# VH-VL binders against o94451r108to261: the designs that were tried, part 30

Target 1, 154 residues: o94451r108to261
Amino acid sequence: YSRPFAPVVHSRIRFRKSPFYDILEQFNAPFVVPACVGTRNTISFSFHVTPPALSKLLNDPKQYRVYLFSTPSETIGFGNCLMEFPTPQMELRINNQVAHANYRRLKGKPGTTNPADITDLVSKYAGPPGNNVVIYYMNSTKSYSVVVCFVKVY
Short names: E, the ipSAE of ESMFold2; O, the ipSAE of OpenDDE; V2, 0.75 times the mean of E and O plus 0.25 times the DockQ between their complexes.

## First folded at step 15 (VH-VL; framework fv_trastuzumab)

Design p5 (at its last look DockQ between E and O 0.57; V2 from the best seeds 0.00; counts 0 for: pae E 3.7 > 2)
Fold by ESMFold2, look of step 15:
Structure p5 (fold): chain C 154 residues (1-154), chain A 117 residues (1-117), chain B 107 residues (1-107)
Amino acid sequence: as target 1 above (154 residues)
Amino acid sequence: EVQLVESGGGLVQPGGSLRLSCAASGFTFSDYYIHWVRQAPGKGLEWVAYITPYSGYTRYADSVKGRFTISADTSKNTAYLQMNSLRAEDTAVYYCARWSYNAFDIWGQGTLVTVSS
Amino acid sequence: DIQMTQSPSSLSASVGDRVTITCRASQSISSYVAWYQQKPGKAPKLLIYKASSLQSGVPSRFSGSRSGTDFTLTISSLQPEDFATYYCQQYDDLPYTFGQGTKVEIK
């Protein structure tokens, strides 16, 4: 896999606050998951755990986690974004291991979807195999943007 | 024995360029964060940059961003610091160091860079 | 950026003395502090990590502690080889930052 195209500008996504965690760092520039009706699509990107985040993950693993977030691309930059996966018809793999998350969303119920806790699938060191995200999906009626974030859990 | 050895330091004029090398031995270079830390003569320590040699991710201190580029050649177990547009305030001993979880546990001996007319 | 304010900047002590060196962080950083010893012409040497954990091979006369944002390095009985400059370093966030150093000199 090729490295993400992000050398020019990094955008951040501001999510609605949660009483259950604080977002401390975004590891990647938002990666677009294009709309895909009646067909299948795949996206992939890479991220790394920064040295301070690694120290915290390894020293305090009950308090520090790695979450994958998603939000409709159209909402970025226009206020607090809500957590929403592109479609329930998706599979998330981190380092070629299937992540187990609830991708279901309730129609008309924004904010009912939790980010995916991918901590146990993430390589917690600088070396191989690195950290790769692959999303297989179909029937996403909107374009979504995906980020992996370092969080503190309460 | 794990070790890091810097080379490439010397005297250079302001506005000039210099390339430092950090050769690693005794450990798997691509498994670690490799940093550069500098120390001006008679002064304290200042973090400069890091690289993940396997994945190629980098970060820089604001004082050097846009002027310095860190890179790595995993086949040679070597990191590099390309230093451009050098200024007098860049005069320092430059150390490469391995970041191991909670500390810089392995340091090179340092290489002196002097930026002077 | 997180500042580490180290004090004193220098001190004079005799062999056998108890020496304390303090770093204050400009914000809460938990225990993400390391301490290094540096002798003239040499690279820094790791002494303490995670505020109070002794690095392998470092004599037990060295110890570290934390109280809030204050971090302390203690040498319980100073030895001739301990005359050096000592630095604290925070690793809570980038850029990693160091204290200004404390030079421990023989009286």
Scores: ipSAE 0.575, ipTM 0.840, lowest interface PAE 2.0, mean pLDDT 89
Fold by OpenDDE, look of step 15:
Structure p5 (fold): chain C 154 residues (1-154), chain A 117 residues (1-117), chain B 107 residues (1-107)
Amino acid sequence: as target 1 above (154 residues)
Amino acid sequence: EVQLVESGGGLVQPGGSLRLSCAASGFTFSDYYIHWVRQAPGKGLEWVAYITPYSGYTRYADSVKGRFTISADTSKNTAYLQMNSLRAEDTAVYYCARWSYNAFDIWGQGTLVTVSS
Amino acid sequence: DIQMTQSPSSLSASVGDRVTITCRASQSISSYVAWYQQKPGKAPKLLIYKASSLQSGVPSRFSGSRSGTDFTLTISSLQPEDFATYYCQQYDDLPYTFGQGTKVEIK
């Protein structure tokens, strides 16, 4: 995995407001998951947990979580972006561990997909190994943007 | 003994550059956030920047962004602060400090940087 | 940015006195506040973290508390070695910010 040596400059994705959580911080610049038809694709990126976020995760684990968000790249400019993953059959790994989440939306109902809770797989530590995301997917007809966010849950 | 030792401070003219060093010992350097905090003479404390020595992620205060660069060499257990385009208001004692997830628990003795014509 | 308004800027006290220093955060920040002691020519020393947790090795006469956005450092009985400048610090969000400091002087 590659690691950045400079501060991540990222644009914020504006997701639709949820009554269940508030997004407090976006850890990485939107990572593009390109369209891929007929073949399996793998993307990977790393993200950084800031010191304030880490303090909260360690001291108040019931109130703060780390979620992985996904939305079609074409919708970012519109705001109020809805959760949608590249494919319901994708595999998400955080630090080489499989994340268990439901990536499928209800049929005919956009915005019914929840972000993936990856809190338990995120390293609560400033040292090795860091935090890496790997997504295995196939047959995604659109490009998606993926971000890891620090959230307060209600 | 766990300690941080700063060096590299001195007198520099406005617009000049200076590089500070922070040598760590007694603990696993790459396991912590390392910060720089400065204190102008007779004034309070101001956070400057931090780095994760292992992964290389950094953040800066707005007052130094674009002028200062924090870096680290894990092989030397040393953090650095490259200061360019120095201004009179950058005059301060510069401390490096270890963040222990809840506070700065270890501080160096500080090194004085004086920016004056 | 989160501002930490510290008061008073200075106070005079005698050995044995109860001393109270307060910092008010500009917004709600839960309990993510630390307190430091600094003596002339020395680096700050950690006293309290998470608003009320006493750092290991720090005398029990030091204590911290929170009430809403108000954070208080209390020295129950001031000792000769406690004459110094004290600072609060929030670490709820970046940038980290400190109070202006309170100098505790001998009366």
Scores: ipSAE 0.902, ipTM 0.961, lowest interface PAE 0.5, mean pLDDT 94
ESMFold2 (binder alone), look of step 15: mean pLDDT 93; pTM 0.944
ESMFold2, look of step 16: ipSAE 0.372; ipTM 0.767
ESMFold2 (binder alone), look of step 16: mean pLDDT 93; pTM 0.944
OpenDDE, look of step 16: ipSAE 0.895; ipTM 0.961

Design p6 (at its last look DockQ between E and O 0.05; V2 from the best seeds 0.00; counts 0 for: pae E 15.4 > 2, placed apart)
Fold by OpenDDE, look of step 15:
Structure p6 (fold): chain C 154 residues (1-154), chain A 117 residues (1-117), chain B 107 residues (1-107)
Amino acid sequence: as target 1 above (154 residues)
Amino acid sequence: EVQLVESGGGLVQPGGSLRLSCAASGFTFSDYYIHWVRQAPGKGLEWVAYITPYRGYTRYADSVKGRFTISADTSKNTAYLQMNSLRAEDTAVYYCARWSYNAFDIWGQGTLVTVSS
Amino acid sequence: DIQMTQSPSSLSASVGDRVTITCRASQSISSYVAWYQQKPGKAPKLLIYKASSLQSGVPSRFSGSRSGTDFTLTISSLQPEDFATYYCQQYDNLPYTFGQGTKVEIK
């Protein structure tokens, strides 16, 4: 059984350029992580690794990675979006495995958060289970947009 | 034996529609990207579209976007190419091909689609 | 889109000859290039992937190499069954694109 697929118009988020990586492709349209105060919330979405990206991941694993990016939704369109996650206490799961990353920014220093490297958790073939993202979070006062990107690292 | 078998080709008038099938056997259909690649008579190869049969993710060449739809039925190990609003330039042998992470390693024998008035 | 300019479009050769076919990518694409052989009325057959890796079951007289954006398929000693049309293909980015093809004919 294959799920019905509706074409997704990708709204590209333009993140501030990093000296450590180049974003080559955005796998999903920005997924909104809504604000949630006082209660725990869970969001989930799926993304697709394109054949070219898969080829690179498999043939040149040291050069290519898959990162999960997050930014406040209100900053989209500014062209220099900074990394910021909904809460430093969030839990990120890729294909039911916990991703280990530091979601906390330095105090008083915006843009010091790094994207989450989820490369090792991403399924590197077209079959089951695919690639599913789940975020557990609480006490996020802002809305955030999350995207999974294919990157070349330096 | 690993194989792909195309069917459904034929003669159709411009503006007409046709549905091609690609039956897979000998491998786990849902584990692979399945592509359509076409070849106009006496010409080279042109990538058309691909699908991930398990989830149904698709991509299309610009030349067929909005007119062609690739789909798959995992229960039948079959991929399809629904071709609408056919044009003369769509005349070609249509191949389905399995994509390994390196290349198209398995091809069908192809099915001829002729668009002519 | 990435263009693969293949040359020559055709060549005549004899059995035992060394044959070289080249594809030039319109931009840098690392080594994500494949080569196929196609005989009349048949589907393409994979020969080389990742620019220089020989597909299983393909004779060792076939080889691939890369120099910058130039990709080369070499047949060290042409055999009777090698008379066919050959295509390069890039899979660095979508859409996948092929070279125009090279027909290897009997001299």
Scores: ipSAE 0.906, ipTM 0.962, lowest interface PAE 0.5, mean pLDDT 94
Fold by ESMFold2, look of step 15:
Structure p6 (fold): chain C 154 residues (1-154), chain A 117 residues (1-117), chain B 107 residues (1-107)
Amino acid sequence: as target 1 above (154 residues)
Amino acid sequence: EVQLVESGGGLVQPGGSLRLSCAASGFTFSDYYIHWVRQAPGKGLEWVAYITPYRGYTRYADSVKGRFTISADTSKNTAYLQMNSLRAEDTAVYYCARWSYNAFDIWGQGTLVTVSS
Amino acid sequence: DIQMTQSPSSLSASVGDRVTITCRASQSISSYVAWYQQKPGKAPKLLIYKASSLQSGVPSRFSGSRSGTDFTLTISSLQPEDFATYYCQQYDNLPYTFGQGTKVEIK
C-alpha cells in the first residue's frame, strides 16, 4: 500500500483559441470558486498588472485589454478550456466597482460566454496595492477556476 | 474624515537635511500610493516622489534622485520624505497627496521648507 | 517627460462670465488629464479627472473636454469663489506633470 503521489497543480489555464483576442499573459494562479448548491457564497482574490502590460494598457487601451476568464476546474488539465462563468446568478466587483458583463450561458452550448472586460476598473499602477476581485454568487453546481489575463483585441 | 497631515518643515542650511512626515487617517493607508508634490513660493506645482506603502516601491523626480528618500511605516499610517544635500532650489511648500486611480483626490495642508544660509 | 502648456497664463473676468482655460500636451496622450483649483495659501482641490469627469462635490458649472492634444476647463458662469489659480495635470505617463497655472482674477 504505497503512499499516494501529490496531485498535479496547474499554474496556467490553456483556453481555446479565439479569433477576437490573443491571451498574452496570465496575472494570477487559477483561483478556485467552489461549488455552491442551494446557498450563497462570496470569494475574493488579488492580482497585479505587470509593468510591461501596464505600459501597453496606458498607451494603447483599445487594442490591449484586461479580461477575466472562468472555466470548470476539472477541465484545466486538458487544454482547449472553454469560457464559462460559474452561474448567471453572480456579481463581479473589481476594486469595489461592479463589472458589467454577461454571465449567462446558453443551455447545451458551452463556450458561448464572453470573458469579462474589466480594463476600465483596473489600477493604473504596477505592483501594490494591486487589484481586488470579489465574486458574489449562488447555485453553482461545479467548481470553477478563475484567471485574469492581459489580452490583445482584434 | 479622510485626511493627510504634513509636519517637519522648517529652516535649514544648504547641504543640510530634513525629514518630513505625512500622517494619514480615515482610509486604508496600504491601499493607496502616497505622493509628495512641492510648490516653490509664487510658482507652480512639481511632482517629487511616490511610494506604495505595502510593498515599498518608489519613484523620484530627476531633480531629487539620490538626495531624497521616501519611506512608509504602515504600522503608523505615515509616509516620510528624508531630504539630504538640500539646495536653495528645494525651498517650497511640500504637500503629501493621496493618489486615487484617476487623480490626486486628497491633499494635506502643506509644510514649508526653507533652504538658506 | 510630457509637458503641459496652459493658456492663458492669466485672465481678468467678471462674475457671470464664461471662462475657458486650455492645456496642450507636448505629445499624443489619452484622456488622463486632471484639473485642480488652488486658492492662495491653500492646497490644490481636484475639479475634473479623466478629462471630463466631474469630481464629487464640485459644482456643475465646471466642465472639462478634450480635442486631440488640447484639453479645456470651462466655468460656465463664474462665481465670486472661483477667483483662483487653475492647474492641469497629465497622468498618462510617469512622471506626472502639471501645467504652469492660469490665474483667474476679478476685474
Scores: ipSAE 0.006, ipTM 0.498, lowest interface PAE 15.4, mean pLDDT 85
ESMFold2 (binder alone), look of step 15: mean pLDDT 93; pTM 0.943

## First folded at step 16 (VH-VL; framework fv_trastuzumab)

Design q1 (at its last look DockQ between E and O 0.50; V2 from the best seeds 0.00; counts 0 for: pae E 3.0 > 2)
Fold by OpenDDE, look of step 16:
Structure q1 (fold): chain C 154 residues (1-154), chain A 117 residues (1-117), chain B 107 residues (1-107)
Amino acid sequence: as target 1 above (154 residues)
Amino acid sequence: EVQLVESGGGLVQPGGSLRLSCAASGFTFSDHYIHWVRQAPGKGLEWVAYITPYSGYTRYADSVKGRFTISADTSKNTAYLQMNSLRAEDTAVYYCARWSYNAFDIWGQGTLVTVSS
Amino acid sequence: DIQMTQSPSSLSASVGDRVTITCRASQSISSYVAWYQQKPGKAPKLLIYYASSLQSGVPSRFSGSRSGTDFTLTISSLQPEDFATYYCQQYDDLPYTFGQGTKVEIK
């Protein structure tokens, strides 16, 4: 039994700096969540935790987290990207487990959305089942780019 | 017994190719990162690459990127290192090692690769 | 890349001596450092991980400590079987990097 080879291509998204965490590593190339109006869409991708990141998650679990970030695809080229999810009614699953997060921003305040903390759903070793992300959504008028990042929290 | 056994080393000319094997036994192969680490004669240790045998993710040191390919066959509990465009500076004992999330706790005996005209 | 500057490159000691080897990281890397012992013609053997955790089966005369970016391996009382080369390694970030090594020779 062998699994398909997954090349690691990293096109880094530059998010606006947060006082609550530092992004240390991006685990996947930006995955595009296309616009979808009127119908429900499902996207999925996989990522792996690097050996250094896994060591930190295991030895210092209170200091390190795994967050899922989202931003409009059109903003990537400008840097200082703001957090925004395709829709506040989306469902996020990590390894077939539902992630609980607030995908809404404060009314009239762009960039107030927090990344989704998926640390507890991420596998803490290199074996099965790996790490699979599934997003269920509908009525998203823009394209979004999603990345999973390793962060140090303060 | 937990064990890693390297094979495939030998003498090769510059620009040549060689494929190393690392056979694992005594543990669940797919649950660990498998790494290659090399050591030039009389020198220190240099990390080369790693693979996640289950999912197939890989990373390489800059010194070997584009020339070496790490792979794994979980059905055979074996990792491989395909080395192309070999250079004299690639001469080394090549070890495969199991990463146990804090260190390399299991090492093979190593296999010698000599690149010389 | 993170450099691990190891010192000394070599030292001579006698059985029963206290031996200390130091590695300095080029940047702050918390406690993500391991120590290995290597004898001629053999693969490295893990001694210490997470800066100060003793690997199972390793004699208690071996210990590790951290002070800022300085990491130290200590052998409290050198035994005949301890004459070897020792390496530190950081695993804070890729690429993993090793110290240059310290050869502990018999005086």
Scores: ipSAE 0.884, ipTM 0.954, lowest interface PAE 0.5, mean pLDDT 94
Fold by ESMFold2, look of step 16:
Structure q1 (fold): chain C 154 residues (1-154), chain A 117 residues (1-117), chain B 107 residues (1-107)
Amino acid sequence: as target 1 above (154 residues)
Amino acid sequence: EVQLVESGGGLVQPGGSLRLSCAASGFTFSDHYIHWVRQAPGKGLEWVAYITPYSGYTRYADSVKGRFTISADTSKNTAYLQMNSLRAEDTAVYYCARWSYNAFDIWGQGTLVTVSS
Amino acid sequence: DIQMTQSPSSLSASVGDRVTITCRASQSISSYVAWYQQKPGKAPKLLIYYASSLQSGVPSRFSGSRSGTDFTLTISSLQPEDFATYYCQQYDDLPYTFGQGTKVEIK
C-alpha cells in the first residue's frame, strides 16, 4: 500500500490542441528535468510502445508518429500546456541515437516550438530494454516535464 | 514448438482469489506482449490485460482493474494473472495469448475459472 | 470503447458453399481488424490480420476485406473442417474488443 499522504502527481499532460496532429496516447508518466544553471546535467528514462500503437507504426508509418513533448513543470496541472524545450543547449538521444529537433524557443512567444519526431529511433519490439531517452542539457532556468506520445499527423 | 500453457484454474467462492500461470516455450518470451483473454461459457471473447514481460508495463480492462494483477517472471518464461475479489461474472475460460503486433497469433489451451457458491 | 457488431450470429451451410460473415465497427478504425476461428473446446486460431492479410498456414479459401467500417470474412468453398465459430477483433485501441461470434453449422 502507498502512504496515506502523497504529493499530487499528474499522470498526464494536456497540451494545447494542434491542427497538425492529434495526441492519441502518452507512453510515460511526466518525467522531471530539473532546472540547471551554469552547469551540465543528464537525465534518463524509459518508455514502451503499447500494442495498438506498435500495430499502427508498423502498418501506417506516414500518418502515425512518436513525438517527444516538453512543458514547464509548473504548468502540467492545467490544460492547454504549450510545447517548450528546457534549453537550446541540449542533446536528445533515443536508444543511443541522436534525435534531430529544433530546441529553439522564442522568448515571449510560448508554443512556437515543435515536439521532436523520434519515430525512426524507436525500437519496434515489445521486448527489452524498451526505449531509452537520455537528455544532456545545461542552462535550463525552470523545471520541465517530458512525455513521449503517440500521435496521428495530418 | 511455440507454445503457451495455462494452469491454475478451478472452482472458487465469490470474493475468493486464484492465480493463473502462463508458461511459454519455443520463442523469446521477453520480446512479446503477453495478454490474457477470457471467454464466459457459451459467450464471446473479452480482452483482460497485457504485460511486457521484461519491463513490467501493464494495462487492464476496466471490468478487472483493481482486482486483477498481471505479472511475469522472465527467468521462468511465465506470466501470471492474480485474480482477487472474484465475482460470478468472472467465470470463464482464461487464455493467455501472444500479441504478434497485428494479431493474437499464439494462444494457450485455456484454463477454466468457475466462481460460484 | 470501440464495439464490433458481428452478423449473422449463426448460419447453416453445406460443404462447398461460399460463406460470408460481416463485422461493423462503432467508429472508424481503418484496417486494424483480425479474424479468428474457434472450434468447441479449443483456443481461437488466427486467420486474418490487418483486415485482409492471410496468416501463414491458413488455407487460401479464407479472405478478408474492408469497406468503410464494415469488415468481411469470406470462405470461398466451405470444407468439413471449417464448421466452427468465427470472431472478428479490433485492435485500433484498448480495450481490444471482439464481435459476439458467428457459428457456422452444417446444413
Scores: ipSAE 0.456, ipTM 0.793, lowest interface PAE 3.0, mean pLDDT 88
ESMFold2 (binder alone), look of step 16: mean pLDDT 93; pTM 0.943

Design q2 (at its last look DockQ between E and O 0.44; V2 from the best seeds 0.00; counts 0 for: pae E 2.7 > 2)
Fold by OpenDDE, look of step 16:
Structure q2 (fold): chain C 154 residues (1-154), chain A 117 residues (1-117), chain B 107 residues (1-107)
Amino acid sequence: as target 1 above (154 residues)
Amino acid sequence: EVQLVESGGGLVQPGGSLRLSCAASGFTFSDYYIHWVRQAPGKGLEWVAYITPYSGYTRYADSVKGRFTISADTSKNTAYLQMNSLRAEDTAVYYCARWSYNAFDIWGQGTLVTVSS
Amino acid sequence: DIQMTQSPSSLSASVGDRVTITCRASQSISSYVAWYQQKPGKAPKLLIYKASSLQSGVPSRFSGSRSGTDFTLTISSLQPEDFATYYCQQYDDLPFTFGQGTKVEIK
C-alpha cells in the first residue's frame, strides 16, 4: 500500500532564543490545539524527520534532540513566542508512548516552561511506524500551536 | 542483490511531460528515503527530490518545485518522478538513489531525459 | 543553501601518486560530508561518509578528513582503476549539494 502525499508547508514559529539550544529545523507546520472547556479533547498529527536530521540524531546523539514546542496561537504573529502548553495536566504520546515532561510554568513567570524532549520516542528511521503525536487535554481556554523541532543542544 | 533500476527517459519538447520510474529490489523499500539526483551532460550532480515511501513525505529542490512530483508505490517497490513543464535545463541523466542515513549507498544506472525542440 | 567549492576541477597524476581533492563548505557543517567516485557512463559510487568513514568494500588507499570547513579526499597511492571523477556532497542541511567535481586523469 501507499500513503497519500504529505507535503510540508513550513509556517515557522519564531520562539524566544534559548541559551540551551538552537532550533535547526521545524518538522511540521503549526498544528492547532483548540480550546476545550469541560470536556476532554484529543488531537493527533504526524511529522517527518529529514535525512540530515536523522543522520545527526544517529551519529551525534549527545548534540542533537527533538523537542515539541507549544505557544498560544494568538502570539505567533508577534515573534519571540514563549513556551506554554494547553494545560499542565495534558498527556503527550509519541508513537503510543507517553512522553514525560513538565508542562507547568513557574507562577508569575511567563516563558519558564521548557519544550518537551521527545527524542527517545521518535523513530530514527524512515520506515514504520513513522512519527505520530497525540495530545490528550482538557480545560484549555486558549488555542495553542504545536510544532516539533530539531535542535542542537548546548 | 540490492538494486535500483530507472526507466522512462527519452526525448521530449519544452513544456512537455515525462514520468520516470525507479524499481527497487533486494531490500525493504519502505524503510528508506528514496531520492532522485540528476546530472546534466558533462556536468556535476544535482539533488532533485526525495520521498519516504512509507509515510509519503516529500521534499524538492527549488529548481523543480511546482513542476516535478515524486511518488512511490510500496506494493510495487517503485518510486516515480513526474516531470511537467520541462525545460531545456532539465536535460540530464536522472538517477534514483537510496539514502542509507549517511549517504547515497545504492544508485540506479540512470535514465537520460533530453528536453529539446 | 550550502555551497561546496571543490578543487581542483581536474588534475593529472601517475599510478602510485598521492592525490588530494578538497571541498570547502560555505558555512560550518560539522562532518556531514560524503565522497563519491564516478566513472564515465556509470552512476556515482560511495567512497566516504561522515567526512572520514570508509564505506564498506572501498580500498583503504582512500581516506577522508576535515579541517574546519575544508574537507579532503586523499588517495594515498593512485591505482589504474582510480582514474575517474570525484564529487563531495554535504548532507548537513537540505537541499543536499555537491561539489563541482574533480576529474583525475592519467598523466
Scores: ipSAE 0.901, ipTM 0.963, lowest interface PAE 0.4, mean pLDDT 94
Fold by ESMFold2, look of step 16:
Structure q2 (fold): chain C 154 residues (1-154), chain A 117 residues (1-117), chain B 107 residues (1-107)
Amino acid sequence: as target 1 above (154 residues)
Amino acid sequence: EVQLVESGGGLVQPGGSLRLSCAASGFTFSDYYIHWVRQAPGKGLEWVAYITPYSGYTRYADSVKGRFTISADTSKNTAYLQMNSLRAEDTAVYYCARWSYNAFDIWGQGTLVTVSS
Amino acid sequence: DIQMTQSPSSLSASVGDRVTITCRASQSISSYVAWYQQKPGKAPKLLIYKASSLQSGVPSRFSGSRSGTDFTLTISSLQPEDFATYYCQQYDDLPFTFGQGTKVEIK
């Protein structure tokens, strides 16, 4: 999984493949969630659903979903990244609504954490409003990079 | 009643700049993706860019990225295409078009941009 | 990028003829294709969206279909006002791309 160690600028994150979905599009540049130990932190960013993705979400809502992914920032550029949330002590809100996701890692089983399915919280207007992401968290010992992706589910 | 009207086309030298306008009426401008699509004389259609007028998100075709900037003023129901570093191959009729979620259902009449020495 | 290869580039037909125009996508896409009619000096006009759905106000002699990566526009009985250039457009992914056009001319 090693990459050349010459500088490589990444505007996208390559995740390990899943038999349950394909990542079709990344809606935002990787957003850094800084390490935070012993204190509470809040970060926010926005993304929008592109015109072809909106068409698919409205026409085929069981096949197309919007997932939020996270991985340790340090692993980007060193092969396929594993899905991992910054900390179990976090809350994710999309457009001011709490997302339902399991932020815990399984003991001794890295890469078994599922991305958050936020599809039902994303605006599906015929017009293209932006979507707001807020993460409240504490006790993240590493920096994480977060992306919202358009996926096809199998 | 639902209408898009382009303006600002004209003759310009290579390396020059031009700003196009797309005035909307008869619909809620901020609720739609607004696109520019161009057509070189005697040629087919080429997608150029879009904007989300309320949120300001944009995407560009590779052929214009870094040279063209799309913007919007929702108080005037108007989108703009700022074209810099113009080249002969940018010569075209420029249409603005409304993207509904499955089609370009409303088009303006087009405005001609000619880039010539 | 998804390329749309349209054929024929032109055809000659008489009033009353059945006309068929095909676009082939360079990769598998579902039904995310629209068809437009353009007359000289005018903007394109939407005919068909979602491969086969007829836009409001478009005559029922126009129809669209999909078979694999091939998308077809059919005019069942050509009328004098149908002499124009026709374009397909994919909206499965950005950049949106159009076929090269098919000019339908009077024989």
Scores: ipSAE 0.465, ipTM 0.805, lowest interface PAE 2.7, mean pLDDT 88
ESMFold2 (binder alone), look of step 16: mean pLDDT 93; pTM 0.949

